VH-VL binders against NAD kinase (nadK). Designs and how they scored, part 8

Target 1, 268 residues: NAD kinase (nadK), of Syntrophomonas wolfei subsp. wolfei (q0aze0)
Amino acid sequence: MKIILVNNRFKENTEKKAQEIAGQLSALNVEVIIDNGLDEPYAGTVDFIMVLGGDGTMLRAARRYGQRAIPVLGVNMGTVGFLSNIEINELAEYLPLILREEYSLEARMMLEVAVFQQQSLLTRVFCLNELLLRSNSPRMLSFALEISGQKLEPYRGDGLIVSTTTGSTAYSLSAGGPIADPQLDAFIVTPVASHIINKRPLVVSPEREISLHLLEEREAIIGIDGQIKMDFGAENRVLIKRAPHPLLMVNLKAKPFFTSIDRSLQRQ

## First folded at step 21 (VH-VL)

Design T1 (from R3 with heavy chain K30R, light chain R31K)
Fold by ESMFold2, last read:
Structure T1 (fold): chain C 268 residues (1-268), chain A 123 residues (1-123), chain B 107 residues (1-107)
Amino acid sequence: as target 1 above (268 residues)
Amino acid sequence: QVQLVESGGGVVQPGRSLRLSCTASGFTFRSYAMHWVRQAPGKGLEWVAIISYDGSNIYYAESVKGRFTISRDNSKNILFLQMDSLRLEDTAVYYCARTPKYTWGSGRYFDYWGQGTLVTFSS
Amino acid sequence: DIQMTQSPSSVSASVGDRVTITCRASKDINKWLAWYQQKPGKAPKLLIYAASSLESGVPSRFSGSGSGSDFTLTISSLQPEDFATYYCQQANSWPYTFGGGTKVEHK
C-alpha cells in the first residue's frame, strides 16, 4: 500500500508526529510519500491520503488531490476544525481498518474555477470551501454575476463569495451566508458588504454555471480557500462549476455536524 | 546530470541592488523547492532562503528578510535572488541549491549545489 | 535558532588515519542532520543525510551516527582526497544552521 502523508512544513510539531506515524506505516510495509507543501503534487498512483493538521492543511490536500478519487482522512492534531475525522492519538486504533479499506466515504462537492484573460484560459484550480472576489483598493467593485447565462442586476460592494456547502461555515458565514448541511450539493453565493439592498445570499443548484466579471476598471483579487490569491481586473472573467469529482473524505468515526457547529459557534 | 549555474555576481556599492540568477537543467525544476545558501570568504555556510516548487511558500533568514526576494520562473527553469539595500556583511559566494522531493529530505538538505557566484563591494 | 557546535575546529591527520568529527545541537533535532564536505574553491557536497544515511556515490569509509543532540561523522581510513572542510547542518527547524566547520589537514 502507498499513502501520501500531508503535513505543514512550517508547523514544527506536526513533522515530529508525522515521522512517528511514518515509522509505524513503514513497519507495516506501507510506502509513504511526503507532501509538506514544498514539492509538486505527487502524480503517481496512491491508495490513500492522510492529512495531519487542521482545516487549512486539509484545504491544501483537497486542492492538490481532490480530483483523483483517492480516500482522504483528516487527522486532528489538536486544533478544532470541521474537516478532521479522528484525533492523532486514535490513529493506531484505526490503522488496521485503514489498511483493510474498512471505512466509509463521504463525498464533498468541490468547485472548479477557471480564470480567463480575454478568451485565454489563465488558470484552472479546484477548491473545497470558496472563491472570493474582492476589491483590492478602498473603492467598491461593480461587477456582473451570471448564473447559467442569466444575467442578474449588477452588484456593487466589496465583493462576492461563491462557496460549497462545506465552505458555508467559513468566510461565507462571516459575510452573512447560511450554514449549510455538507451532505447537500449546492453553491452558496454571498455578497460582501453589498450596497444593493436586495442582494441576499443565494442557494444555487450544483448543475449551474456561475460567471463573474467586473463592470468597471478596478483592482480586484480572486481568493481560493483563503490561501491562494490572484489579480483580477476588467480584462478577466471567472467561470465556476461543480468540479468533476468530489473530495472523498474517509469516515472512521462518527462526527455529528450539527452539534459540532453549535459548539464551535459557542467558542466564538 | 543535475546542473545548477549561478550568475549575476559582481562588485557593487553598499545600499545598491543586485539580481542573481540560477539556471537549472537535468531535472524537472518545477517539481522541487529551491534554496539560496551563502558563504562569506573564509567563513562557514549560511542558509538564506527557500521557495516552494510553485513559488507559493517562501521563507527567509532573518538577516536578509525585507531586503532580499527569492523568486522563480518555472517556464525558463531559473531561480532568482533579488538583493536590495546591500550591506558589507552580505559579501559572500552565493549558491543555489536543491533539496529532494517526496521524502523526509524534502526541504531539508542540499543534494545539489551550483558553482556559486561572488558578491563583493567597492567603497 | 538552533546552535550547532562542531568539534574539533581542525585536525591534522595522515592518510590511513581514522578521523572523528562531532556535532552538538542546542536542541533535540531528532535525526534531521546532514554532513557536507567542501574542498577549496568548490561548493559543498552532501555526504550523509538523516544522521546516518550515506548519499549516493559517497565512499563507504564515511559513516554518520547519533540522534537527538549529539552526532558524529567518521572517516574510517583517510584518503588523500578527504582533506577538506566538513560541516554539519541541522534540518529540524527554520532557519537551518550549520556548524562552524572542521578542517581536516595533512599532518
Scores: ipSAE 0.613, ipTM 0.834, lowest interface PAE 1.8, mean pLDDT 90
Fold by ESMFold2, fold request of step 22:
Structure T1 (fold): chain C 268 residues (1-268), chain A 123 residues (1-123), chain B 107 residues (1-107)
Amino acid sequence: as target 1 above (268 residues)
Amino acid sequence: QVQLVESGGGVVQPGRSLRLSCTASGFTFRSYAMHWVRQAPGKGLEWVAIISYDGSNIYYAESVKGRFTISRDNSKNILFLQMDSLRLEDTAVYYCARTPKYTWGSGRYFDYWGQGTLVTFSS
Amino acid sequence: DIQMTQSPSSVSASVGDRVTITCRASKDINKWLAWYQQKPGKAPKLLIYAASSLESGVPSRFSGSGSGSDFTLTISSLQPEDFATYYCQQANSWPYTFGGGTKVEHK
């Protein structure tokens, strides 16, 4: 069996624990690939991904591996979040189940984001939480939103968030979007500091295609999961669709979403 | 065969700028974190900077932070070091270096080095 | 910053001699230590990583030991090509730091 162990090299406690876990796995003849964020995503065949860290580390793993239909386990390292399933001190208890593949999977919708310059594709990325379009100056943006070819009235404001239901508890929430059950597949479209009072958050079918472009020359940024940033100008447009594959999150331990909301949000 | 070849060193005046390049061949450059390490004449080695495979993680030694910029062009297999506000203490042979990937050595141990490029100053 | 103190600064030795070089870290660095060999006018060459693991292609006469703060490089039987300067390097935390070097010279 071959697994990827994802951690953050620059947080001392996660790396020390990652080393301990890798030693236990090697003693069980499991081949371990280390992903500390410095190297290109591992392209070889892998049976399982173990993420040691908080939601940020899981977001990186999801972007790197989420389209590969590989089970991904979130292991909490002390920071309460939404994307971990078990605690690090429980991992030894669950290792036999992991090795026997005795666990269930929860599918989490991801976004496919394609950024264009004119007619040319510049980049295609996947994300678990959200795409953010925002102003890169004190000035407001004027921008167009289209949903499956249906043009909405122009937006004016600081920007727009297009999130998954998983991302509903991230930046979308701070901008006034609803908390959504992560078992639902949907886009949540949330304006950021809209100058137009009748622009409300929208919940949109995952079968829709969403496009955004600026209506006037302004300096803007596209943000992905709060971790990737790209310049965005009047020559650009972005297309957003449901990604071909959901993130397959491993479920070893019951973690009720609704009873954990308050605790998880207080830690953010 | 892994090869790293530095260029762009030379004689420069203090306070000026210089750009070093490191051309990589014999391995998949875009997969690896890369480093700059320098060695003043007659002195030991000093780590300068690291850049992750895609440029998203960058760290500098305090002695160069704010003055040096590490970058990479993965389409051309080139690592760069832009050195601004050069000081006499920056006199050194500058090496580009690779660390292994996918192991505990990732980002830690320099398994391949270039031959270096010398940066010195005119008075 | 973690200071690396390397001793001795130089060693006079003959072919066939056993040579021992030590390196002390100012803080616990676990096993995150490497040893490099550097010949005049050449780039350093990795010999040992993770304190005791031999890099591929490095002769078995080289060995490393230690953990925590005290580390040793040993050359069991010195060969003519081993006259060089040796450096230790900690890879525990940024910034990575090197020892001052040990020059192994002909007697």
Scores: ipSAE 0.599, ipTM 0.828, lowest interface PAE 1.8, mean pLDDT 90
Fold by ESMFold2, fold request of step 22:
Structure T1 (fold): chain C 268 residues (1-268), chain A 123 residues (1-123), chain B 107 residues (1-107)
Amino acid sequence: as target 1 above (268 residues)
Amino acid sequence: QVQLVESGGGVVQPGRSLRLSCTASGFTFRSYAMHWVRQAPGKGLEWVAIISYDGSNIYYAESVKGRFTISRDNSKNILFLQMDSLRLEDTAVYYCARTPKYTWGSGRYFDYWGQGTLVTFSS
Amino acid sequence: DIQMTQSPSSVSASVGDRVTITCRASKDINKWLAWYQQKPGKAPKLLIYAASSLESGVPSRFSGSGSGSDFTLTISSLQPEDFATYYCQQANSWPYTFGGGTKVEHK
C-alpha cells in the first residue's frame, strides 16, 4: 500500500509527529510519499492520502489531489476545524481500520475555476472553499456576474465570493453568507461590501456556470481558498463550474456537523 | 546528468543592484524546490533562500530579507536571485542548489550544486 | 537560529589515517544533519545525509553517526583526494545553518 502524507514543513510541531507516523506506517510495510508543499504534487498511483494539520493543509491537499478520487483523511494536530475527522492522538487506534479500508467516504463538491485572457485559457485550478474576486486598490470594483448566460444587474463594491457549501463557514460567512450543510451541492454567491442594496447572497444550482468580468479598468485579484492569488484585470474573465470529481473525505469517527458549528467557529 | 549553471555575478557599486541566474538541465526543474547558498571568500557557507517548485512558498535568511528576492521561471528552467541594497557582507560566491523530492530529504540536503558565481561589493 | 559548532578547525593527517570530525548543534536536530566536502574553488559535495546515510557515489570509507545534538564524520582510511574542507549542516529548522568547517590537510 502506498500513502501520501501531507504536512506543513514550516510548522515545526507537526514535523516531528509526522515523522513518527511515517515510521509506524513503514513498519507496517506501507510506502510513504512525503508531500510538504515544496515539491510538485506526486503523480504516481496511491491508495490513500493522510493530511496532518489544520483546515489550511487540507485545502492544499484538496487542490493538489482532489480530482484523483483518492480517499483523504484529515488528522487534527491541535485546533478543531471543519475538515479533520480524527485527532492525532487517536490515529493509532484507527490505523488498522485505515489499512483494511474499513471506513466510509463523504463527498465534498469542489469548484473548477478557469481564468481567461480574452478567449484564451490562462489557467485552470480547483478549490474546496471559495473563489474571491476583490479590488486591489482603494477604488471599488464594477463587475458583471452571469449565471448560465443570465446577466444580473452590475455589481459595485469590494468584490464577490463564489463558495461551495464546504466553504460556507469560511470567508463567505464573514461576508454575510449562510452556513450551508456540506452534504448539499451548491454555489453560494456572496457580495463583499456591496453598494447596491438588492445584492443579497444567492444559493445556486451546482449545474450552473458562473462567469465574472470587470466592467471598468481596475486592479483586481482572484483569490482561491485564501491561499492562491492571481492578478485580474479588464482583459480577463473567470468561469466557475462544479469540478468533475468531489473530494472524497474519509469518515472514521462520527463528527456531527450541526452540533459542532459553534465550537468550530469559535476556534476559527 | 543534473547541471546547474550560475551567471550574472560581478562587481556591484553602492546603490546598485544585481540579478543572478541559475540555468538548470538534466532534470525536471519545475518539480523541485531550489535554494541559494553563499560563501564569503575564505569563510564558511550560509544559506540564503528557498523557493518551492511553483514559487508559492519562499523563505529567506534574516541577513537578506527585504533586500533579496528569489524567483523562478519554470518555462525556461531558470532560478533567479534579485539582489538589492547590497552591502559589503554580501560579497560571496553564490551557489544555486537542489534538494530531493518526495522523501524526508525534500527541502533539506543539497544533492546538486552549481559551480557558483562571484558577487563583489565595491565601495 | 541553531548554531553548529564544528571541531577541530583543522586536522593534519597522512594518507591512511583515520580522521574524525565532530559537529554539535545548539538544539536537538533529530537526525537532520548533512556532511559536505569542499575543495578549493569548487562547490560543496554532499557526502552524508540524515546523519548516517551515504550519498550515492560516495566511497564507503566515509561514514556518519550521531543523533540529537552530537554528530561525527569519519574517514576510515584517508586518501589523497580527501584533503579538503568538510562542513556539517543542520536541516531541522529554518534558517539552515552550517558548521564553521574542518580543513583536512596533508601533514
Scores: ipSAE 0.606, ipTM 0.833, lowest interface PAE 1.7, mean pLDDT 90

Design T1 (from R3 with heavy chain K30R, light chain R31K)
Fold by OpenDDE, fold request of step 22:
Formats: structure tokens, sequence, C-alpha cells
Structure T1 (fold): chain C 268 residues (1-268), chain A 123 residues (1-123), chain B 107 residues (1-107)
């Protein structure tokens, strides 16, 4: 068995734990790769991915490895989030199950985000949470939203979020988007500070495609999962589709999503 | 053969800016985290900054934070160090250094260095 | 920041001598310690990583030992090309820090 431990090199606690776990796994004749975010994603074949940290680390892991159909386990290390399945102190208990591959998988829809310059593809990324289009100035954006060829009325506002249901509890939530069952596949299109007060988010079928482009020469940016940033201008287009493969999240422990989110909201 | 070649050093006035470059060859530059390390004349080594393979993760020494900017152009195999608000204490040979990848100690050790470029100040 | 203290700052030795350089970290850095060799006018060269792992191409007369906070670089039999300055470097915590260096010079 070969396992990737994903952590953050700049978070010492995760690094220390990754090393410890690596040692333990090695002692069990498990081959281990540590991905601390410094190097390009490991290109070799692996059987399992453990994400040590919080949601941010999971998002990075998803972007790096989600397309490879590898089981991904979120191991929380003292952070608040929704993407971890077990706590770090529980890992020892569940390690035998992991090694025996006795776990269930939950498929989480990912986004395929393609950014174009005219007709040329600039970049394509797969992400677990969301794409954000936002103004890079104090001025609001004017942009076109098209869903499966249906051109909506021009949108004006600070930006727009296109998220997965997984991402519904991320930035979309802060922007007033609905909380979605992560077991449901759908796009959530959430306005960010629309010129229309309380403009409603859209829940869109995963079978549809979403395209965005600016209607005016304005400075904007595309954000992906809050971690990737790129400039976005009038000559750019973004196409969002359901990723061809979902992220396979490992379920070792039952985690009641709705109870968790309810608790989280009550604490805010 | 792995090669790192620094350039851009020279004589500057305090408060001015300077941009250093490091051209990499002989390896897949875009795959590696890169560092700047400097050495004042006759002194020891001081780590300056790190940048991950794609530039998404960056960290600076406190002594240069807010003044220096590490960046890279993977399409050209170039590492940069933009140095603003330069101070006399910034006098040093600046080395570009590579760290190995896919190890338990990724980004920890500098296995290849350039020959450095000298930054000094005018009287 | 983690302070790295090297000892001695300089050592006079002859070819064939056993040379020992120590490095102490201000806190536990596990095994994340590297040793570098630097000759005048040249860039540092990695000798040892992870406290005791010999870098490829480095002669076996070089060895590293230690863990936690105390580390040692040993040259079992000093060769003419070994006269240089040696630095330790911790890679446990950010920012990375180096020792003050040890100059190995001719007796």
Amino acid sequence: as target 1 above (268 residues)
Amino acid sequence: QVQLVESGGGVVQPGRSLRLSCTASGFTFRSYAMHWVRQAPGKGLEWVAIISYDGSNIYYAESVKGRFTISRDNSKNILFLQMDSLRLEDTAVYYCARTPKYTWGSGRYFDYWGQGTLVTFSS
Amino acid sequence: DIQMTQSPSSVSASVGDRVTITCRASKDINKWLAWYQQKPGKAPKLLIYAASSLESGVPSRFSGSGSGSDFTLTISSLQPEDFATYYCQQANSWPYTFGGGTKVEHK
C-alpha cells in the first residue's frame, strides 16, 4: 500500500504529525509520500490520501489529486470545518480499517473550471468548493451569466460564486447562499453584493454548463477555493462544468452533516 | 546538469530597488520549490525566502518581509527576488538554491546553489 | 527563531586528522539538520541532510550524527580539499537558520 499524507509545510503541527504518521506507516510496511504543498503533486500511483489539517488543506488535496479517483480522508487537526471525517486522535483507531480498505466512499462533485483568453484555453482546474468572480476595484462588475446557452439578464455586483454543494458551507454561505446537502450534485450560483438587494441564489443542475464573461472593461479576478487567484478581464471567459470525476471522500466515521452545520451556525 | 545562475546584483543606493534573477537549467524547474539565501561579506548564511513550485506558497525571513518579493516564471525557468527599500544590511551575495522534492524532508535542504550575485551599496 | 550555535568557530588541522564540528539548536529540531561546505568564493555545498544522511557524491569520510538539539559533523580523515568553512542549518521550523560557521584551516 502507498499513501500520500497531505499537510502544510508552513504549519508546524501538521508537519510534525505527518512525520510521525509517516514513521508509523513505514513501520507497517506502507510506502508513504508526504505532500506538504511545496512540490508539484506526486505523479506516482497511490492507494490512499490522508489530509492532515483543515478544510483548506483538503481543498488543496482535492485540486491536486481529485481527478485520480483516489480515496481521500480528511483528518482534522483542531480546526473547524466540514471536510474532515475523523480527528487526529482517532487515526490510530481507524488505521487498521484504512489499511484493510474497509471504509465507505462518498462521491463529492467537483467543478471543472476552464478559463479562456478569447478562444484559447489559459487554464483548467478542478476544484471542490467554488469559483469566484469578483471585482478587483471598488467598482461593481457587469457580467454575463449564461446557463446551458440561456443568457440571463446582465448581472451587476461585486461578484459571483459558482459552488458545488460541498462548497455551499464555504464562501457561498457567507455570501448568503443556501446550505446544500453535500450528497446532492448541483451548482449553486450565489451573487456577491448584487445591485439587486437580496438577489436569490440559483441551484442549477450538474448537467448544465455555466459561462461567465465581463460586459465592460473592468479589473476582475477569478478565485478558486479561496486559494488560487488569477486576473480576469474583458477578453476572458470562464466555463464551469461538473468535473468528469468526483472526489472520493472516505467515510470511516459517520458524520451527521446537518447536525454539524446546525451546531456551527448556532455558535456564530 | 543542474545549473542555477544568478544575475541582477550590483551597486545600489539605500532606499532603492533591485531585482535579482536566477535562471535555472538542467532540471524541471517548475517542479521544485526554490529559495534565496544570502551571505554578507565575510559572514555566515542567512535564509531569505522560499517559493513553492507554483508560487502558491511563499515565506520570508523577518528581516526582509515587506521589502522583498520572491516570485518565479516557470515558463522561462526564472526565479526572481524583487528587493525594495534596500538597506545597508542587505549587502550580501545572494544565492539561488533548490530543494529536493518528493522526500519526507521536502523543501528542507539546499542541494544545488548558484554562484551568487553580489549586492552592495555606494558610499 | 531557532538559534544554531556552532563550535568551534575555527579549527586548525592537518591532513589525516579527525575533525569534529558541533552544532546546537536552541530547541528540538528532531533530525532536520543539514551540513554544508563552503570554499572561498564559492557557493555552499550540501554534505549531510536529515542529520546523518550523506548527500550523493559526498565522500564517506564525512558523517553526521545527532538528534534533538545536538548535532555533530565528523571528517574522519581530513583531506586537502576539505579545508573550508562548514555550516549547519536547521530545517525544522521557519525561518530556516544557519549556524555561524566553522572554518577548518591548515595547521
Scores: ipSAE 0.700, ipTM 0.883, lowest interface PAE 0.8, mean pLDDT 94
Fold by OpenDDE, last read:
Formats: structure tokens, sequence, C-alpha cells
Structure T1 (fold): chain C 268 residues (1-268), chain A 123 residues (1-123), chain B 107 residues (1-107)
């Protein structure tokens, strides 16, 4: 068995723990690769991915490895989030199950985000939470939203979020989007400070495609999962689709989504 | 063979800016985290900054934070160090260095170094 | 920051001698210590990583030992080309830090 431990090199606690776990796994004759985010994604074949940290680390892991159909386990290390399945202090308990491959998988839809310069592809990224288009100035954006060839009325506002159901509890939620069951596949299109009062978010079939482009020559940015940032101008367009493959999240322990989100919201 | 070649050093006045470059060859540059390390004349080594393979993760020594900017152009295999608000204490030979990847036993160390480029100040 | 105290600052030795250099970290750095060799006007060269792992191409007369906070570089039989300055470096915590160096010179 070969396992990747994903952590953040700049989070010392996760680095230390990754090394400890690597040692333990090696002692059990498990081959281990540590991905601390400094190097390109590991290209070799692996059987399992452990994400050590919080939601941010999981999002990075998803972007790096989600397309490879590898089981991904979130191991929380003292952060608040929705993407971890077990706590770090529980790892020892569940390690035998992991090694015996006695776990269930939950498929989570990912986005395929393609950014173009005219007709040329600049970048393609798979992400677990959302794509954000927002203004890079105090002025509102004017942009076109198209869903499966249907052109909507021009949108004016600070920005727009296209999120997965997994991402519904992330930035989309803060922007007034609906909370979605992670077991449901759908796009959530959430306006960010629209000039239209009570502009409603859209729940869109995962079979559809979403495209965005600016209607004016203004400076904007594209954000992906709150971690990737790129400049976006009038000459650019973004195409959003359901990713060809879902993220396979490992489910070792039952974690009630709705009770968790309810509790989290009450703390705000 | 792995090669790193620094350039851009020279004599500057305090408060001025200078941009150093490091051209990499002999390996897949875009796959590796890169570092700058400097050495004042007759002194020891001081780590300056790190940049991840894609530039998404950056960390600076406190002594240069807010003044220096590490960046990279993977399409050209070049590592940069933009040095602003230069001070006399910045006098040093500046080395670019590579960190091995996927080696939890060696990935933290500098396995290849450039020849260095000298930054000094006019008297 | 983690302080690396290297000792001695200099050592006079002859060809064939056993040379020992020590490095002490102000905190536990586990095994994340490297040793470098630097000759005048040249860039440092990695000798040892992870406290005791010999870098490829480095002669076997070089060896590293230690863990936690105390580390040692040993040259079992000093060769003419080994006269240089040696540095230890910790890679346990940011920022990475180096020892003050040890100059190995002719007796």
Amino acid sequence: as target 1 above (268 residues)
Amino acid sequence: QVQLVESGGGVVQPGRSLRLSCTASGFTFRSYAMHWVRQAPGKGLEWVAIISYDGSNIYYAESVKGRFTISRDNSKNILFLQMDSLRLEDTAVYYCARTPKYTWGSGRYFDYWGQGTLVTFSS
Amino acid sequence: DIQMTQSPSSVSASVGDRVTITCRASKDINKWLAWYQQKPGKAPKLLIYAASSLESGVPSRFSGSGSGSDFTLTISSLQPEDFATYYCQQANSWPYTFGGGTKVEHK
C-alpha cells in the first residue's frame, strides 16, 4: 500500500504530525509520500490520501489529486470545518480499517473551471468548492452569465460565485446562498452584492454548463476555493462544468451534516 | 546536469532597488520549490526566502519581509528576487538554491546552489 | 528563531586526522539537520542531510550523527581537499537557520 500525506509545510504542527505518521506507516510496511504543498503534485500511483489539517488543505488536495479517483480522508487537526471525517487523535483507532480498505466512499462533485484568453485556454482547474468572479476595484462589475446557451440578463454587482453543493457551506453561504446537501450534485450560482435587490441564487443541474465574461473593460479577478487567484479582464472568459470525476471522500465515521451546520450557524 | 546561474548583482546606493535573477537548467524547474540564501562577506549563511513550485506558497525571513519579493517564471525557468529599500546590511553574495522534492528526509535541504551574485553598496 | 551554535569556530588539523564538528540547536529539531562544505569563493556543497544521510557523491569519510538538539559531523581521515568551512543548517522550523561555521585549516 502507498499513501500520500497531504499537509501544509508552513503549518508546523501538521508537518510534525505528518512526519510522525509517516514513520508509523513505514513501520507497518506502508510506503509514504508527504505532500506539503511546496512541490508539484506527486505523479506516481497511490492507494490512499490522508489530508492533515483543515478544509483549506482538503481543498488543495482535491485540486491536486481529485481527478485521479483516489480515496481521500480528511483528518482534522484542531480547525473548524466541514471536510474532515475524523480527528487526528482518532487516526490510530481507524488506521487498521484504512489499511484493510474497510471504509465507505462518498462521491463529491467537483467543478471543472476553464479560463480562456479569447479562444486560447489559459488554465484548467478542478476544484471542490467554488469559482468566484469579483471586481478588483470599488466599482461594480458588469458581466454576462450564460447557462447552457441561455443568456441571462446582464449582471451588475461585486461578483458571482459558482459553487458545488460541497461549497455551499463556504463562501456561497456568506454571500447568501442556500445550504445544499453534499450528497446532491448541483451548481449553486450565488450573486455577490448585486445591484438588484434580492437577486436570488440559482440551483442549476450538474449537466449544464456555465459561462462568464465581462461586458465592460474592467479589472476583475477569478478566485478558486479562496486559494487560487488570477486576473480576469474583458478579453477573458470562464467556462464551468461538472468535473469528469468526483472527489472520493473516505467515510470512516458517521458525521451528520445537517446537525453540524445547524450548530455552526448558531455560533455565529 | 543541474545548473543554477544567478545574475543582477552589483553596486547600489542605500534605499535603491535591485532585481536578482536565477536561471535554472538541467532539471524540471517548475516542479521544485526554490530558495534564496545570502552570505555577507566573511560571514555565515542566512536563509532569505522560499517559493513553492507554482508560486502559491511563499515565506520570507523577517529581515527582508516587506522589502524583498521572491517570484518565478516557470515558462522561462527563472527565479527572481526583487529587492527594494536596500540597506547596508543587505550586502552579501546571494545564492539561489534548490530543494529536493518528495523526500521527507531530504526535501528540506539545499542540494544544488548557484555560484552566487554579489550585492554591495557604494561608499 | 532556532539558534544554531557551531563548535569549534576553527580547527587546525593535518592530513589523516580525525576531525569532529558539533552543532547545537536551541530547540529540538528532530533529525532535520544538514551539513555543508564551503570553499573560498565557492557556493556551499551539501554533505549530509537528515542528520546522518550522506549526499550522493560525497566521500564516505564524511559522516553525521545526532538527533534532537546535538549533532556531529565527523571526517574520519582528513584529506587535502577537505580544508574548508563547514556549516550546519536546521530545517525543522521556519526560518531555516545556519550555524556560524567551522573553518578547518592546516596545522
Scores: ipSAE 0.744, ipTM 0.893, lowest interface PAE 0.7, mean pLDDT 94
Fold by OpenDDE, fold request of step 22:
Formats: sequence, C-alpha cells, structure tokens
Structure T1 (fold): chain C 268 residues (1-268), chain A 123 residues (1-123), chain B 107 residues (1-107)
Amino acid sequence: as target 1 above (268 residues)
Amino acid sequence: QVQLVESGGGVVQPGRSLRLSCTASGFTFRSYAMHWVRQAPGKGLEWVAIISYDGSNIYYAESVKGRFTISRDNSKNILFLQMDSLRLEDTAVYYCARTPKYTWGSGRYFDYWGQGTLVTFSS
Amino acid sequence: DIQMTQSPSSVSASVGDRVTITCRASKDINKWLAWYQQKPGKAPKLLIYAASSLESGVPSRFSGSGSGSDFTLTISSLQPEDFATYYCQQANSWPYTFGGGTKVEHK
C-alpha cells in the first residue's frame, strides 16, 4: 500500500504530525509520500490520501489529486470546517480499517474550470468548492453569463460565484447562496453584490455548461477555492462544467451534515 | 547536471531597488521549491526566502519582509528576488538554492547552490 | 526564531585528526538539522541532512549525530580538502536559521 500525506509545511503542527504518521505507516510496511505543498503533485500511483489539517488543505488536495479517483480522507487538526471526516486523535483507531480498505466512499462533484485567452486555453483546473469572478477595483463589473447556450441578461455587480454543492457552505454561503446537500450534484450560481437588489442564486443541473466573459474593458480576477488567483480581462472567457471525476471522500465516521450544520455555522 | 546561476548583483545606493535572477538547468525547475540565502562579507549564512514550485507558498525572513519579493518564471526556469528599499545591512552574496522533493525532508535542506551574486553599496 | 549556537568558532587541526563540531538549538528541532561545508569564494555544500543522513557523494569520514537540541558533526580523519568553514542549519521551524560557523584551519 502507498499513501500520500497532504499537509502544509508552513503549519508546523501538521508537519510534525505528518512525520509521526509517516513513521508509523512505514513501520507497518506502508510506503509514504508527504505532500506539504512545496513540490508539484506526486505523479506516482497511490492507494490512499490522508489530508492533515482543515478545509483549505483538503481543497488543495482535491485540486492536486481529485481527478485520479483516489480515496481521500480528511483528518481535522483543530479547525472548523466541513470537509474533514475524523479528528487527528481518532486516526489511530481507524488506521486498521484504512489499511484493510474497510471504509465507505462519498462521491463529491468537482468543477472543471477552463480559462481562455480568445480561443487559446490558458489553464484548466479541477476544484472542489467554487470559481469566483470579481472586480479588481471598487467598481462593479458587467459580464455575460451563458448556461448551455442560453444567454442571460448581462450581469452587473461585484462578481459571481459558481459553486458545487460541497462549496455551498463556503464563500457562496457568505454571498447569500443556498445550503445544498453535498450528496446532490448541482451548480450553484450566486451573485456577489448584484446591482439588482436581492438577485436570486441559480441552481443549475450538473449536465449543463456555464460560461462567463466581461462586457467591458476592465480588470477582474478569477479566484478558485479562495486559494488560486488569476487576472481576468475582456479578452478572456471562462468555461465551467462538471469535472469528469468526482472526489472520492472517505467515510470512516458518520458525520450527519444537516444535524451539524447549525453548530458548525455558529462556530464560524 | 544540476546548475544554478545567479545574476543581477552590483553596487547600489541605499533606498534603491535591485532585481536578482537565478537561472536553473539540469533538472525540472517547475517541480521544486527554491530559496534565497545570503551571506554578508566575512559573516555567516542567513536564510532569506522560500517559494514553492508554483509560487503559491512563500515565506520571508523578518529582516527582508515587506521589502523583498521572491518570484519565479517556470516557463523560463528563472527564480527572482526583487529587492526594494535596500539597506546597508543587505550587503551580501546572494545564493539561490534548491531543496529536494518527495522526501521527508522536502523543503528543509539545500542540496544545490548557485555561485552567488554580490550586492554592495556605494558610499 | 530558533538560535543556533555553533562551537567552536574555530579549530586548528592537522591532517588525520578527528574533528568534532557541535551545534545547539535554542529549542527542540527533532532531527531537522543539516551541515554544510563552505570554502573561500565558493557556495556552501550540503554534507549531512536530517541530523545523520550523509548526502550523496560526501565522503564517509563525515558523520552527523544528535537529536532534539544538541548535534555533532564529526570528521573522523581530516583530509587536506576538508579545511573550510562548516555551518549547521535548522529546518524545523520558520525562519530557517544557521549556526555562526566553525572554521577548520591548519595547525
């Protein structure tokens, strides 16, 4: 068995724990790779991914490895979030199950985000939570939203979020988007400070494609999962669709989403 | 064979800016975290900054934070150090250094160094 | 910041001598200690990493030991090419810090 431990080198507690876990796994004849965010994603074959930290680390892990159909376990290390399954102090208890591959998997839809310069592809990214288009100035944007060939009326506002149901409890929530069941596949299109008061978010079928481009010469940015930033201008367009592969999240411990949502939100 | 070549050093006046470059060859530059380390004349080594493979993670020594900017162009295999608001205490040979990847010590120690480029100040 | 105290600052030795250099960290740094060799006008060269792991290509006369806060670099039999300045470096916590160096000189 080969396992990747994903942590953050700049989070010392996660680094320390990663080293400890790596030692333990090695003692059990498990091959271990530590991905602390400094190096490019490990290209070799692996059987399991443990994410040590919080939601941010999970999002990074999802972007790095989500398309490879590898089980991903979130191990929380004292943070508040929605993407971890067990606590770090529970890992020892569940380690035998992990090694025997005795666990359930939950498929979470990811976004495929393609950014273009005219007709040329600049970058393609898979992400778990959301894409954000926002103004790079105090002035609002004007942009075109198209859903599966249907051109909507021009958007005017600070920006727009296209989120997965997993991402519904992230930035989309703060922007007034609905809380969605993470077991449901859908796009959530949430306006960010639209010039239309109380403009409603859209829930869109995962079978559809969403495209965005600016209608004016202005500087904007694309944000992905709150971690990646790209400049976005009038010559750019973004195409969003369901990723071909979902993230396979490991369920070792029952974590009722709706019974914990209120408590979790109160702590944020 | 791994090679790192620094350039851009020279004589500057206090308060001015200077941009150092480090050209990498002999390895897949885009895969590795890179560092700057400096050494004042006749003195010891001082770590300056780190940048991850894709530039998403950066950390600075307190002595240069807010004044120096580490960056990279992976398409050209170049590491940069933009030095603004330079001070006399910034006088040093500046080295770019690589850290190994996919090891338990990833990002911890410097397995390859450039020859360094000298930054000094005019009186 | 973690302070690295290196001793001695200089040592006079002859070819064939056993040379020992110590490095003390102001806090526990586990095994995340590296040793470098630097010759005049040259860049540092990695000798030891993770306290005791010998870097590829480095002669076996070099060895590192220690854990926690106290570390030692040993040259079992000093060779002419070993006259240089040696530095320890901790990689446990940011920012990374170096010892003050030890100059190994001809006796």
Scores: ipSAE 0.745, ipTM 0.893, lowest interface PAE 0.7, mean pLDDT 94

